# Designs tried in a protein design chat: VH-VL binders against c1abc3. Part 28

Target 1, 185 residues: c1abc3
Amino acid sequence: MAAGVQGESVARNYAEALLVLARKADDAEGWGALLRQVADAINNDVNLSRFLESPRIAAEQKSVVLSKALGDKVPHLFLRFLQQLVKNRRQMLIPAIATEYETLRDAASGIVHARVTVARETGDEEAKMIAERLSKATGKTVVPHFAVDPSILGGVVVRVGDTVMDGSLRRKLGMLRRRMGGTRA
Below, E stands for the ipSAE of ESMFold2; O stands for the ipSAE of OpenDDE; V2 stands for 0.75 times the mean of E and O plus 0.25 times the DockQ between their complexes.

## First folded at step 10 (VH-VL; framework fv_recibokibart)

Design v3 (at its last look DockQ between E and O 0.71; V2 from the best seeds 0.81)
Fold by ESMFold2, look of step 10:
Structure v3 (fold): chain C 185 residues (1-185), chain A 122 residues (1-122), chain B 108 residues (1-108)
Amino acid sequence: as target 1 above (185 residues)
Amino acid sequence: QVQLVQSGAEVKKPGASVKVSCKASGYTFTDYWMHWAKQAPGQGLEWIGEIDPSSGSTNYNQKFQGRVTMTRDTSISTAYMELSRLRSDDTAVYYCARDSEFWTGEPYFDYWGQGTLVTVSS
Amino acid sequence: QIVLTQSPGTLSLSPGERATLSCRASQSVSSSYLHWYQQKPGQAPRLWIYDASSRATGIPDRFSGSGSGTDFTLTISRLEPEDFATYYCQQYGRNPLTFGQGTKLEIK
């Protein structure tokens, strides 16, 4: 629906504005973490969500609640940003704004998200090693998102944007098994 | 030209309330937040709080929370600060100050009222 | 809250001298949120320096600001008679917004 695409455009505009404020504070990472915490609270607390979205509660009252809850705990301009969202009736977009902010911040810092398809589930240590190798290969900091597809027999398929890096190990495993006298698979 | 004109001096007894006004001109009143600050005689400045004239939203210094109320009347471009349960150490000059554009990420107080002396004495 | 401590409390100098006013924060403050105001007796404060180092409109270039983190400085390269006033630093980063206690720059 067109409304969904329009909502993403509005969220991106607010995310861009917040990133300007956060860069002036020299803390784009910390402001992103704060925004994610607020977004998660909205998504996970039905009473908070209903309070914020209710048209029967004045924007001023919502703003006062935010001030009392957050005023001493967050940067002043971060609070002002949230109060501006309430004034503009955009506070329910905060989860979408957080997602857009993270994407914008990561792009500016040379962080790239990669979809990594593996033949079997990876442990934390193996995941860190794969992230390090991908970062070296791309020249950027890679945040991997793993999926399992056993049909590649230990292979690794990496997608960064439209680029696919295929490192299937199926044929390599066959060669290794022959050296050990193993059965060809 | 931006101008902030405050109400005249007040003399109050302990326990009373005072309401100071700040009339804005030379700009769109609802586009900029308004701050209030206290300066006791011979002392420095202390921030009391702020109000958004368009929405009525406020942020208060916790030290004044419960005794201060900030309001506005957009039809006459006027902000108000009311301080209740006055005591002798509330004797001070009270200033309104306009916030600059905060979307730049570097707001400051760009214009100030002339100050209102409030004297609290028995 | 962030406490701003200005030093010295009073600075007695003559016209033509160089003045250095210090502002130290109890915790780190972004330079974008550190401002200076000038106040003369019987007058409201006036914005002087914003962003730690940018002069407000109409402020002479003999005034300069510098610093980052917790240590900030206002410098007047050559004092004029009109420069004798009290100067306040202010942080805009955390609630409550706070001012330093002021440095009174007075004629010797």
Scores: ipSAE 0.821, ipTM 0.926, lowest interface PAE 0.7, mean pLDDT 86
Fold by OpenDDE, look of step 10:
Structure v3 (fold): chain C 185 residues (1-185), chain A 122 residues (1-122), chain B 108 residues (1-108)
Amino acid sequence: as target 1 above (185 residues)
Amino acid sequence: QVQLVQSGAEVKKPGASVKVSCKASGYTFTDYWMHWAKQAPGQGLEWIGEIDPSSGSTNYNQKFQGRVTMTRDTSISTAYMELSRLRSDDTAVYYCARDSEFWTGEPYFDYWGQGTLVTVSS
Amino acid sequence: QIVLTQSPGTLSLSPGERATLSCRASQSVSSSYLHWYQQKPGQAPRLWIYDASSRATGIPDRFSGSGSGTDFTLTISRLEPEDFATYYCQQYGRNPLTFGQGTKLEIK
């Protein structure tokens, strides 16, 4: 379920709370990894997703299942955190929370996540080059997330937070057309 | 003032069950997790499990899994621990203890009940 | 599970002396999740030190906690008669929550 804007805000708040706990545990990375695993399980296991999403199943029952499944495998407060989500009927936000957690954690470490749109599938070397260039340009470690959109014709479109850098051929051609008295592409 | 008052001493036979109560006062019962601990005679402390009084959610030590049941009655601010299939080595003082606030990340047992002696003898 | 080993098992000292109690964890424990409790005979445990080094409310300043990782220490700078008791360390990081076996501080 794609969390709407409101869902994103809620997810971020939970992520912040979890990060505080994780830092107190001196294991922000480990907790993040665990959260990601739970998120992946929800996204990839239809039965788990249905179970967690079902309003017919009491929160207490969901909490018991979590306890049995994760009790000795995760930090104590991590488990409680998940149980609190279930209590508040926010368990389906776990994937969004995982993403926000990673964003927050990485930001604290000088890591920036960037959405990179390319016209065609990029190879490993090209991806690495793009990452390095973005890192150099920003002064931070950039982790690129690639998406393919042939409509940009070439180049790259990079989004970091609310900032968009459009280096696409589509944009360049559009600018050229405008300069030549052409219509908006 | 925060107080946890437990039920009186119990004497049970092997195979029986015992249910210990812990009545909370001086704070909002549903705002804090409640823990239970075991202390055998002359021995240290052992964690049994915890319950969220607001939701009834429980987490148990695997050592007691299948034999322990924690419940609560919010109307009278009382937590319960039931231990079944009692054995001689279950003879101990059992304590309830309040957990500190979860969201602050300060997880310790700040208040304790006076303890309940459970004796298991044939 | 995380095993907490306290040493010594029994510590015999006189009032006015310094006491040092050790708690060693089988694996690393965050200081935020390491606590100490005091217990006197016939009484329930009482929170004494939390977060490895913070004194609980009403605890005298002669008590101090320190340590990180796997090694933690409770120190009493100058023993008072009321300090003779059993002290337990506890970890709250991993399931199951666990206690040390305790150090009995007795009067010599």
Scores: ipSAE 0.875, ipTM 0.962, lowest interface PAE 0.5, mean pLDDT 92
ESMFold2 (binder alone), look of step 10: mean pLDDT 92; pTM 0.937

Design v4 (at its last look DockQ between E and O 0.73; V2 from the best seeds 0.81)
Fold by ESMFold2, look of step 10:
Structure v4 (fold): chain C 185 residues (1-185), chain A 122 residues (1-122), chain B 108 residues (1-108)
Amino acid sequence: as target 1 above (185 residues)
Amino acid sequence: QVQLVQSGAEVKKPGASVKVSCKASGYTFTDYWMHWAKQAPGQGLEWIGEIDPSSGSTNYNQKFQGRVTMTRDTSISTAYMELSRLRSDDTAVYYCARDSEFWVGEPYFDYWGQGTLVTVSS
Amino acid sequence: QIVLTQSPGTLSLSPGERATLSCRASQSVSSSYLHWYQQKPGQAPRLWIYDASSRATGIPDRFSGSGSGTDFTLTISRLEPEDFATYYCQQYGRSPLTFGQGTKLEIK
């Protein structure tokens, strides 16, 4: 389930809080996997989604169901975190919180995701070259996500998070385009 | 100053129920979860469960599921623990204890009640 | 559930001596979720050490905690008469929350 702009900011705040708890538990990866499992259950089980979303069911009842289902299967503070979301009526943001948590965890480990729009399909070798160049330019491990848009007039458009591509990235990508036989604007 | 004052000692017969109270003062009652623990004579501590006074949400140790009910009355800042179908091994001192602040990621029991002795005998 | 095993069960020492109390967990526990409580006869437990090594407010410097993973210790560098009590370790990582069975520190 997608969130609006305000929901994205709220989801990021909760993800930051959860990551603090998970790092104190020395298990940021494991808590992320648990959160993703809960998010997937919400997205894929219509009965669970309806139960959690219903305004006619008290937050206490939702919290008790979570306790009985998960209590001895997850870290205690992870359960308490879910119960806090239910109390605050934010449990439908869990898929967005999972996405933000993964982004924050990856950023702390030096991994960033980039949206790379190209005019034509790329091969696996070209994709590896683009990832390596972006990683060198950013100083982080970049995981590219490719999309094809012929309307960009043969160019390559790169977005890393919400930041605008700087001149250093553009120059290094320009060198890559020349190696690929040039798609020109 | 934070204070947790529990109800007095009780003597019960097997099969009965007991309801222990824990009155909080010196802080905002609804801001902190409340725990309950059991200490049998000459033995260590055993966690029974917890309640959020704000929402009424509870988490119970599976060992006590079905026999324990935790409630609260926010108008008098009081938490309750009720244990049903009492048996002789329920004879113990029962403590309430306040949880520390959840969001700082350092959870521990920072304040304790004085304890309530519950004796189960024929 | 996570079982905490404390050793020794009883430790008999004199004032002025050094005490070392052990707490062993059946599976790894983050230091941030391992705590120690002191309890004297007829009294409620009191928080003593939190996060494995941080002293609660007002706890003397002679108390120190250490350890990680499955092995944790509470050390008292020079025993005072008021230190003789039972000490419990506690984990807050997984439900049910659990305590060790206690180490009784008594005067020899």
Scores: ipSAE 0.797, ipTM 0.914, lowest interface PAE 0.8, mean pLDDT 86
Fold by OpenDDE, look of step 10:
Structure v4 (fold): chain C 185 residues (1-185), chain A 122 residues (1-122), chain B 108 residues (1-108)
Amino acid sequence: as target 1 above (185 residues)
Amino acid sequence: QVQLVQSGAEVKKPGASVKVSCKASGYTFTDYWMHWAKQAPGQGLEWIGEIDPSSGSTNYNQKFQGRVTMTRDTSISTAYMELSRLRSDDTAVYYCARDSEFWVGEPYFDYWGQGTLVTVSS
Amino acid sequence: QIVLTQSPGTLSLSPGERATLSCRASQSVSSSYLHWYQQKPGQAPRLWIYDASSRATGIPDRFSGSGSGTDFTLTISRLEPEDFATYYCQQYGRSPLTFGQGTKLEIK
């Protein structure tokens, strides 16, 4: 589920908090992986998603399920963290929190995550080339996350944080239209 | 000042249940998780479980799973620990203990109740 | 579960001597999740050292904690009569939370 702008802000705040805890545990990587696993489970398991999203199920009941499911399989405070999300009715932000956590964690290591929109599905070699090009351009290690949008017609749109680089064919054509006296698309 | 005051000593028969209370004062009861610990005579400490007073969420030691129930009454800032199907090896002093603030990454038991002796005898 | 083994079980010393208490974990524990408590007969435990090396409020500077990974130590540089008690280490990293079996520090 895509979180709105407000949701993203909230997700980032929780990610920051979790990162503090994870660093205290000296295992930011391990905690991030666990969070991603939980996020993936939510995204891929319809029953789990419905359970967590249901307002008819009390937070306490959800918390108990988490306790039984994760228990001693995760760090104690990691479980606490998830239970806090449930308490605050923020459990559906876990995927967003996972993304923000990775962003924050990796930023400290000189790794940058980029959203890359392409017109068609990219192959492994093309993806690698894009990653390398972005890394060279930024001077950092860039991890691309690809999305397909045929409406851009071609090229790539790259988002890094609040910065957008639009190299799409759609944009180029739009500029040409404007130069030719056409309507702004 | 933070205080945790527990209920008095209990004597129970095997198979019975016991419910120990822990009344908190001097702080916002719902802001801190509450723990319970067991100490058999002349033995060390054993963690039983914890409860979030704000939500009622609980985490139990598997050793006590199915026999322990932790609850709270926020209106009187009181936590409860109930242990059922009592047996002789449940004879111990039981403590409630306040958890420190978890968000700052310093989790420990900073305040303890005075303890409640539970004796299980036939 | 993480098992904490304390040694020695009993330590007999005289006032003025140095005491060294050991706590060994069955697996690695973050220093932020390793704590020490003091308990005297008939009393509840009291937080003594937190984060492996930080003294709780009111704890004298003759007490010090150290260690990382699986090996932690509580040291009393010069014993005072009031220091004779049982000391427990505790881990807060994994459920269930666990304590060591304790070291009883008694007067010789």
Scores: ipSAE 0.874, ipTM 0.962, lowest interface PAE 0.5, mean pLDDT 92
ESMFold2 (binder alone), look of step 10: mean pLDDT 92; pTM 0.936

Design v5 (at its last look DockQ between E and O 0.77; V2 from the best seeds 0.84)
Fold by OpenDDE, look of step 11:
Structure v5 (fold): chain C 185 residues (1-185), chain A 122 residues (1-122), chain B 108 residues (1-108)
Amino acid sequence: as target 1 above (185 residues)
Amino acid sequence: QVQLVQSGAEVKKPGASVKVSCKASGYTFTSYWMHWAKQAPGQGLEWIGEIDPSSGSTNYNKKFQGRVTMTRDTSISTAYMELSRLRSDDTAVYYCARDSEFWTGEPYFDYWGQGTLVTVSS
Amino acid sequence: QIVLTQSPGTLSLSPGERATLSCRASQSVSSSYLHWYQQKPGQAPRLWIYDASSRATGIPDRFSGSGSGTDFTLTISRLEPEDFATYYCQQYGRSPLTFGQGTKLEIK
């Protein structure tokens, strides 16, 4: 479920907080990887997601399960962080938090994440070319995340943060239509 | 002023249970995790576990897992540690200690109770 | 678990002398997660140094902490009579939280 705009803001705030803790631990990369693993587990394990999402299960019980599963395997404050999410009933934001964390972490390293929408599935070579072109255009290392939307008909739509660059064929055709229709009025 | 006041000394038989209390004052009880530590006579400190007074969430040292239960009563700002199936090696001074603010990333025990002596003897 | 080994076990010195206490971790610990406590006989421990090198409130400037990775040190530049106590290092990086076995600083 796409966390609404409000959810995204909340996720970012938690990501910022976690990054502060991770930096103090001198392991921003490691903590990010752990968070991603937890996020992936939530996304891929239906039982886990149902458990964490269930309002019938008390937060304390969820916290205990986290403690037992992760207690000696992760940094202590990382576990605490997850337990705080559970306490605040924000555990289902973990995937969003993971994404925001990576964005924040990488931004500090000159890495930019971009959502790239294409009309059809791209091959590896095409994906690399797109990444390189975007990197060259921005002067930063761009990590593309691809989504397929046939409705754009062709070209690419690139989103970086709040900025959208629509280079789609759909947009071009729409512009042409408007130009042709405007001559009849 | 932050204060942690613990219950008095206890004498127990092997196999019995003991419940030590820690009353907090001078701060918002539910805003800080509470820790418990063990110190055997003439020995160092051992971490037993922690509790979030706001939620009741606990994390225990595996060494004490299955014998320790941490609880709290928020109405009177009191934390409890119960240790069951007592053995002679459980004879020690037990301390409660307040955890510093979690979100600031300063994780240390900033205030301590005065300690509670628990003696386990046949 | 992370084992903290303190050395020496006992340190006998006179007032006015310099004291150096060592804490070695079995694995790397962030300085932000390494703390020192002072304990006197019959009293509870008291936070002394936090984040490896920051003095707690009210701690005299003759105390200093240093170190990183696996090696940490507490130094007292000039011992005062009230400084004779047991000092414990603690790590907050991984569960379970652990303490060193302590260094007893006694009067020679």
Scores: ipSAE 0.879, ipTM 0.961, lowest interface PAE 0.5, mean pLDDT 92
Fold by ESMFold2, look of step 11:
Structure v5 (fold): chain C 185 residues (1-185), chain A 122 residues (1-122), chain B 108 residues (1-108)
Amino acid sequence: as target 1 above (185 residues)
Amino acid sequence: QVQLVQSGAEVKKPGASVKVSCKASGYTFTSYWMHWAKQAPGQGLEWIGEIDPSSGSTNYNKKFQGRVTMTRDTSISTAYMELSRLRSDDTAVYYCARDSEFWTGEPYFDYWGQGTLVTVSS
Amino acid sequence: QIVLTQSPGTLSLSPGERATLSCRASQSVSSSYLHWYQQKPGQAPRLWIYDASSRATGIPDRFSGSGSGTDFTLTISRLEPEDFATYYCQQYGRSPLTFGQGTKLEIK
């Protein structure tokens, strides 16, 4: 989210490269978790963020600090990947790289995320039914992320990626829309 | 075509330092990390650490942390390893070795120097 | 650190015989990070087998590598006089990078 359009393309390239390394290690899930932990540390630790961001600290010194802190705690090529980002002045893209990596790994695993906007809060059973219908319609395992927006006049808006669902998916969800929208549907 | 040529044998007393050089030719020196390894007489190989010649970044085996310094001079395509506060068990042949392409995800040491014998005796 | 234990320490055989050299890791190692080197006295090590089973360029097909997880093997189907040397396995998965202690293959 912090990266611009050029940053998204660069972040995707690094994520693709890291996924190759992680698959050679037989641990695409574990390397993704490590990358997310580093990304969260950068976002939540002001001292770490300032250290990594500072142009007054040589890339070599940042790299040595990473080596001492992580060297025996992470896979060796994961450390080398972080050091490459520091060398290229891309270490502040790590949160974006983590997001792209997760997207790439989920796509390969048959998992997709859908944004589901509803007019009223959805109960657990309704959420489960929506997830099942979306999964059946897409042929993948769908993880819905619900948001409530009372300003919609009722009904359900479903987004996978940045596209609005077509009429076929709307028909399959029509029964749920009427239940959720009450008299206005 | 790729060659790694190391400096000559050294004889040192305990407490001294030694600096071994490794001159690279036949490839772009700054494109590949360089490793150093130790082999004591009649013993196996032990990794000391590595350096990125382009940035100077290093990773050291904790066993040698605090006594080893790896540097390079890119103008003459030469890597250096300095080991300080020498002890008798530092008597060994020291090798430089080039790392293979990192991004393939299957790194190994593809080219080795001829080795430098360092003898530490009182 | 990942300890690589090679067995046997010394293997005495004659030319024409089959050799089997073992490397056991204290933790699982991806095959992509498990390599074998050959070293003759007075010489530097030389890459022999990489990613557990792929021969380096110019290495004869009588050499084969196999294994995964914690157990890896180097096999020489018919020994030639030039094959008598010390062989080391190496892991590149975790710092510190480590080598096995070696198997010396010597002529009987």
Scores: ipSAE 0.839, ipTM 0.931, lowest interface PAE 0.7, mean pLDDT 86
ESMFold2, look of step 10: ipSAE 0.838; ipTM 0.932
ESMFold2 (binder alone), look of step 10: mean pLDDT 92; pTM 0.939
OpenDDE, look of step 10: ipSAE 0.877; ipTM 0.963
ESMFold2 (binder alone), look of step 11: mean pLDDT 92; pTM 0.939

## First folded at step 11 (VH-VL; framework fv_recibokibart)

Design w1 (at its last look DockQ between E and O 0.72; V2 from the best seeds 0.82)
Fold by OpenDDE, look of step 11:
Structure w1 (fold): chain C 185 residues (1-185), chain A 122 residues (1-122), chain B 108 residues (1-108)
Amino acid sequence: as target 1 above (185 residues)
Amino acid sequence: QVQLVQSGAEVKKPGASVKVSCKASGYTFTSYWMHWAKQAPGQGLEWIGEIDPSSGSTNYNKKFEGRVTMTRDTSISTAYMELSRLRSDDTAVYYCARDSEFWTGEPYFDYWGQGTLVTVSS
Amino acid sequence: QIVLTQSPGTLSLSPGERATLSCRASQSVSSSYLHWYQQKPGQAPRLWIYDASSRATGIPDRFSGSGSGTDFTLTISRLEPEDFATYYCQQYGRSPLTFGQGTKLEIK
């Protein structure tokens, strides 16, 4: 479920907080990887997601399960962080938090994440070309995340943060139509 | 001023249970995790576990897992540690200690109770 | 678990001398997660140094902490009579939280 705009803001705040803790631990990369693993587990394990999402299960019980599963395997404050999410009933934001964390972490390293929408599935070579072109255009290392939307008909739509660059065929055709229709009025 | 006041000394038989209390004052009880530590006579400190007074969530040292239960009563700002199936090696001074603010990334025990002596003897 | 080994076990010195206490971790510990406590006989421990090198409130400047990775040190530049106590290092990086076995600083 796409966390609404409000959810995204909340996720970012938690990601910022976690990054502060991770940096103090001198392991921003490691903590990010752990968070991603937890996020992936939530996304891929239906039982886990149902457990964490269930309002019938008390937060304390969820916290205990986290403690037992992760207690000696992760940094202590990382566990605490997850337990705080559970306490605040924000555990289902973990995937969003993971994404925001990576964005924040990488931004500090000159890495930019971009959502790239294409009309059809791209091959590996095409994906690399797109990544390189975007990197060259921005002067940063761009990591593309691809989504397929046939409705754009062709070209690419690139989103970086709040900035959208629509180079789609759909947009071009729409512009042409408007130009042709405007001559009839 | 932050204060942690623990219950008095206890004498127990092997196999019995003991429940030590820690009353907090001078701060918002539910805003800080509470820790418990063990110190055997002439020995160092051992971490037993922690509790979030706001939620009741606990994390225990595996060494004590199954015998220790941490609880709290928020109405009177009191934390409890119960240790069951007592053995002679459980004879020690037990301390409660407040955890510093979690979100600031300064994780240390900033305030301690005065300690509670628990003696386990046949 | 992370084992903290303190050395020496006992340190006998006179007032006015310099004291150096060592804490070695079995694994790397962030300086932000390494703390020192002072304990006197019959009293509870008291936070002394936090984040490896920061003095707690009210701690004299003759105390200093240093170190990184696996090796940490507490130094007292000039011992005062009130400084004779047991000092414990603690790590907050991984569960379970652990303490060193302590260094007893006694009067020679």
Scores: ipSAE 0.879, ipTM 0.962, lowest interface PAE 0.5, mean pLDDT 92
Fold by ESMFold2, look of step 11:
Structure w1 (fold): chain C 185 residues (1-185), chain A 122 residues (1-122), chain B 108 residues (1-108)
Amino acid sequence: as target 1 above (185 residues)
Amino acid sequence: QVQLVQSGAEVKKPGASVKVSCKASGYTFTSYWMHWAKQAPGQGLEWIGEIDPSSGSTNYNKKFEGRVTMTRDTSISTAYMELSRLRSDDTAVYYCARDSEFWTGEPYFDYWGQGTLVTVSS
Amino acid sequence: QIVLTQSPGTLSLSPGERATLSCRASQSVSSSYLHWYQQKPGQAPRLWIYDASSRATGIPDRFSGSGSGTDFTLTISRLEPEDFATYYCQQYGRSPLTFGQGTKLEIK
């Protein structure tokens, strides 16, 4: 089930709760990785997704299956959290919860994600240079996500959150763009 | 005042089953998970499993899986633990214990029943 | 499973002495998941220390808990007659939940 605006708010609340539990365990990264693994399993295994979504299967039965499959493989409170989602009929939000958890964890650690649109494919060294310059300009650790759009003229478009390049970032990237020869179009 | 009151002592033969009850009072029964633990004579404590009284969901120690069933009756605020195919090393005191608040991230067993002695004798 | 090994098995001391009870875990356990219970003969266990170092309600300040990782300690600074009992550590981090085998603190 795809998350809407209301689903994002619910998913964020569960992600915040899970982060509290994970920090008590002193393993916010490990619990995030576990949640992502569960989310990926739901997204990539049609039979699992059908099982978890089915209104014909009692929540207790879904909870028992999770217990038998995961009980001694994950932290105990992580299992209890998944069972709480099943009880509340929110288990199909697990992929959205994982995304919100990763955002919350990254924000607390000073990591931001940037969409970087370029006119042509960027090599690994140029991508690293762009990430380093964006990180320096923002004062944060920037994780860039590159997309190619040949229709942009002579440039690069950077989006950090809802912000599409400010004057400082554009000026600094303009120097890099001139060095790269203005790419194309 | 939170109180957990367990059923009385039982004597069983090998191969039989026993069902121990734990009646809760002084709190909202469905808001806290309930655990069960075994203490053989002169020995320490061994976790058997837990149940969510609101949903009936369970987690069992794999050592007891296949022989243990945990249930509850929310209308009388009572949890049950049934152990089947009893053998002599099942002779023990069995305790129920209430889980503390889950969402704090540091739960523990805050209240315990008085224990139920189950003796398995041929 | 995570094995908790308590030492010594029996500790014989007199009132007024300091007691030190050890709990060692076979794998690292978050302090938030390490708890201590007291049990007297004929009674159920009682929560004593939670999250490694926090005293349960009504527990005297002569009891203190410490430790992290695999090594945890319960200390009683000056023993009172009512302190002689068996103490169990417990981990709540991984299923199955496990207890140590206990340290019996007895009068010398």
Scores: ipSAE 0.838, ipTM 0.931, lowest interface PAE 0.6, mean pLDDT 87
ESMFold2 (binder alone), look of step 11: mean pLDDT 92; pTM 0.939

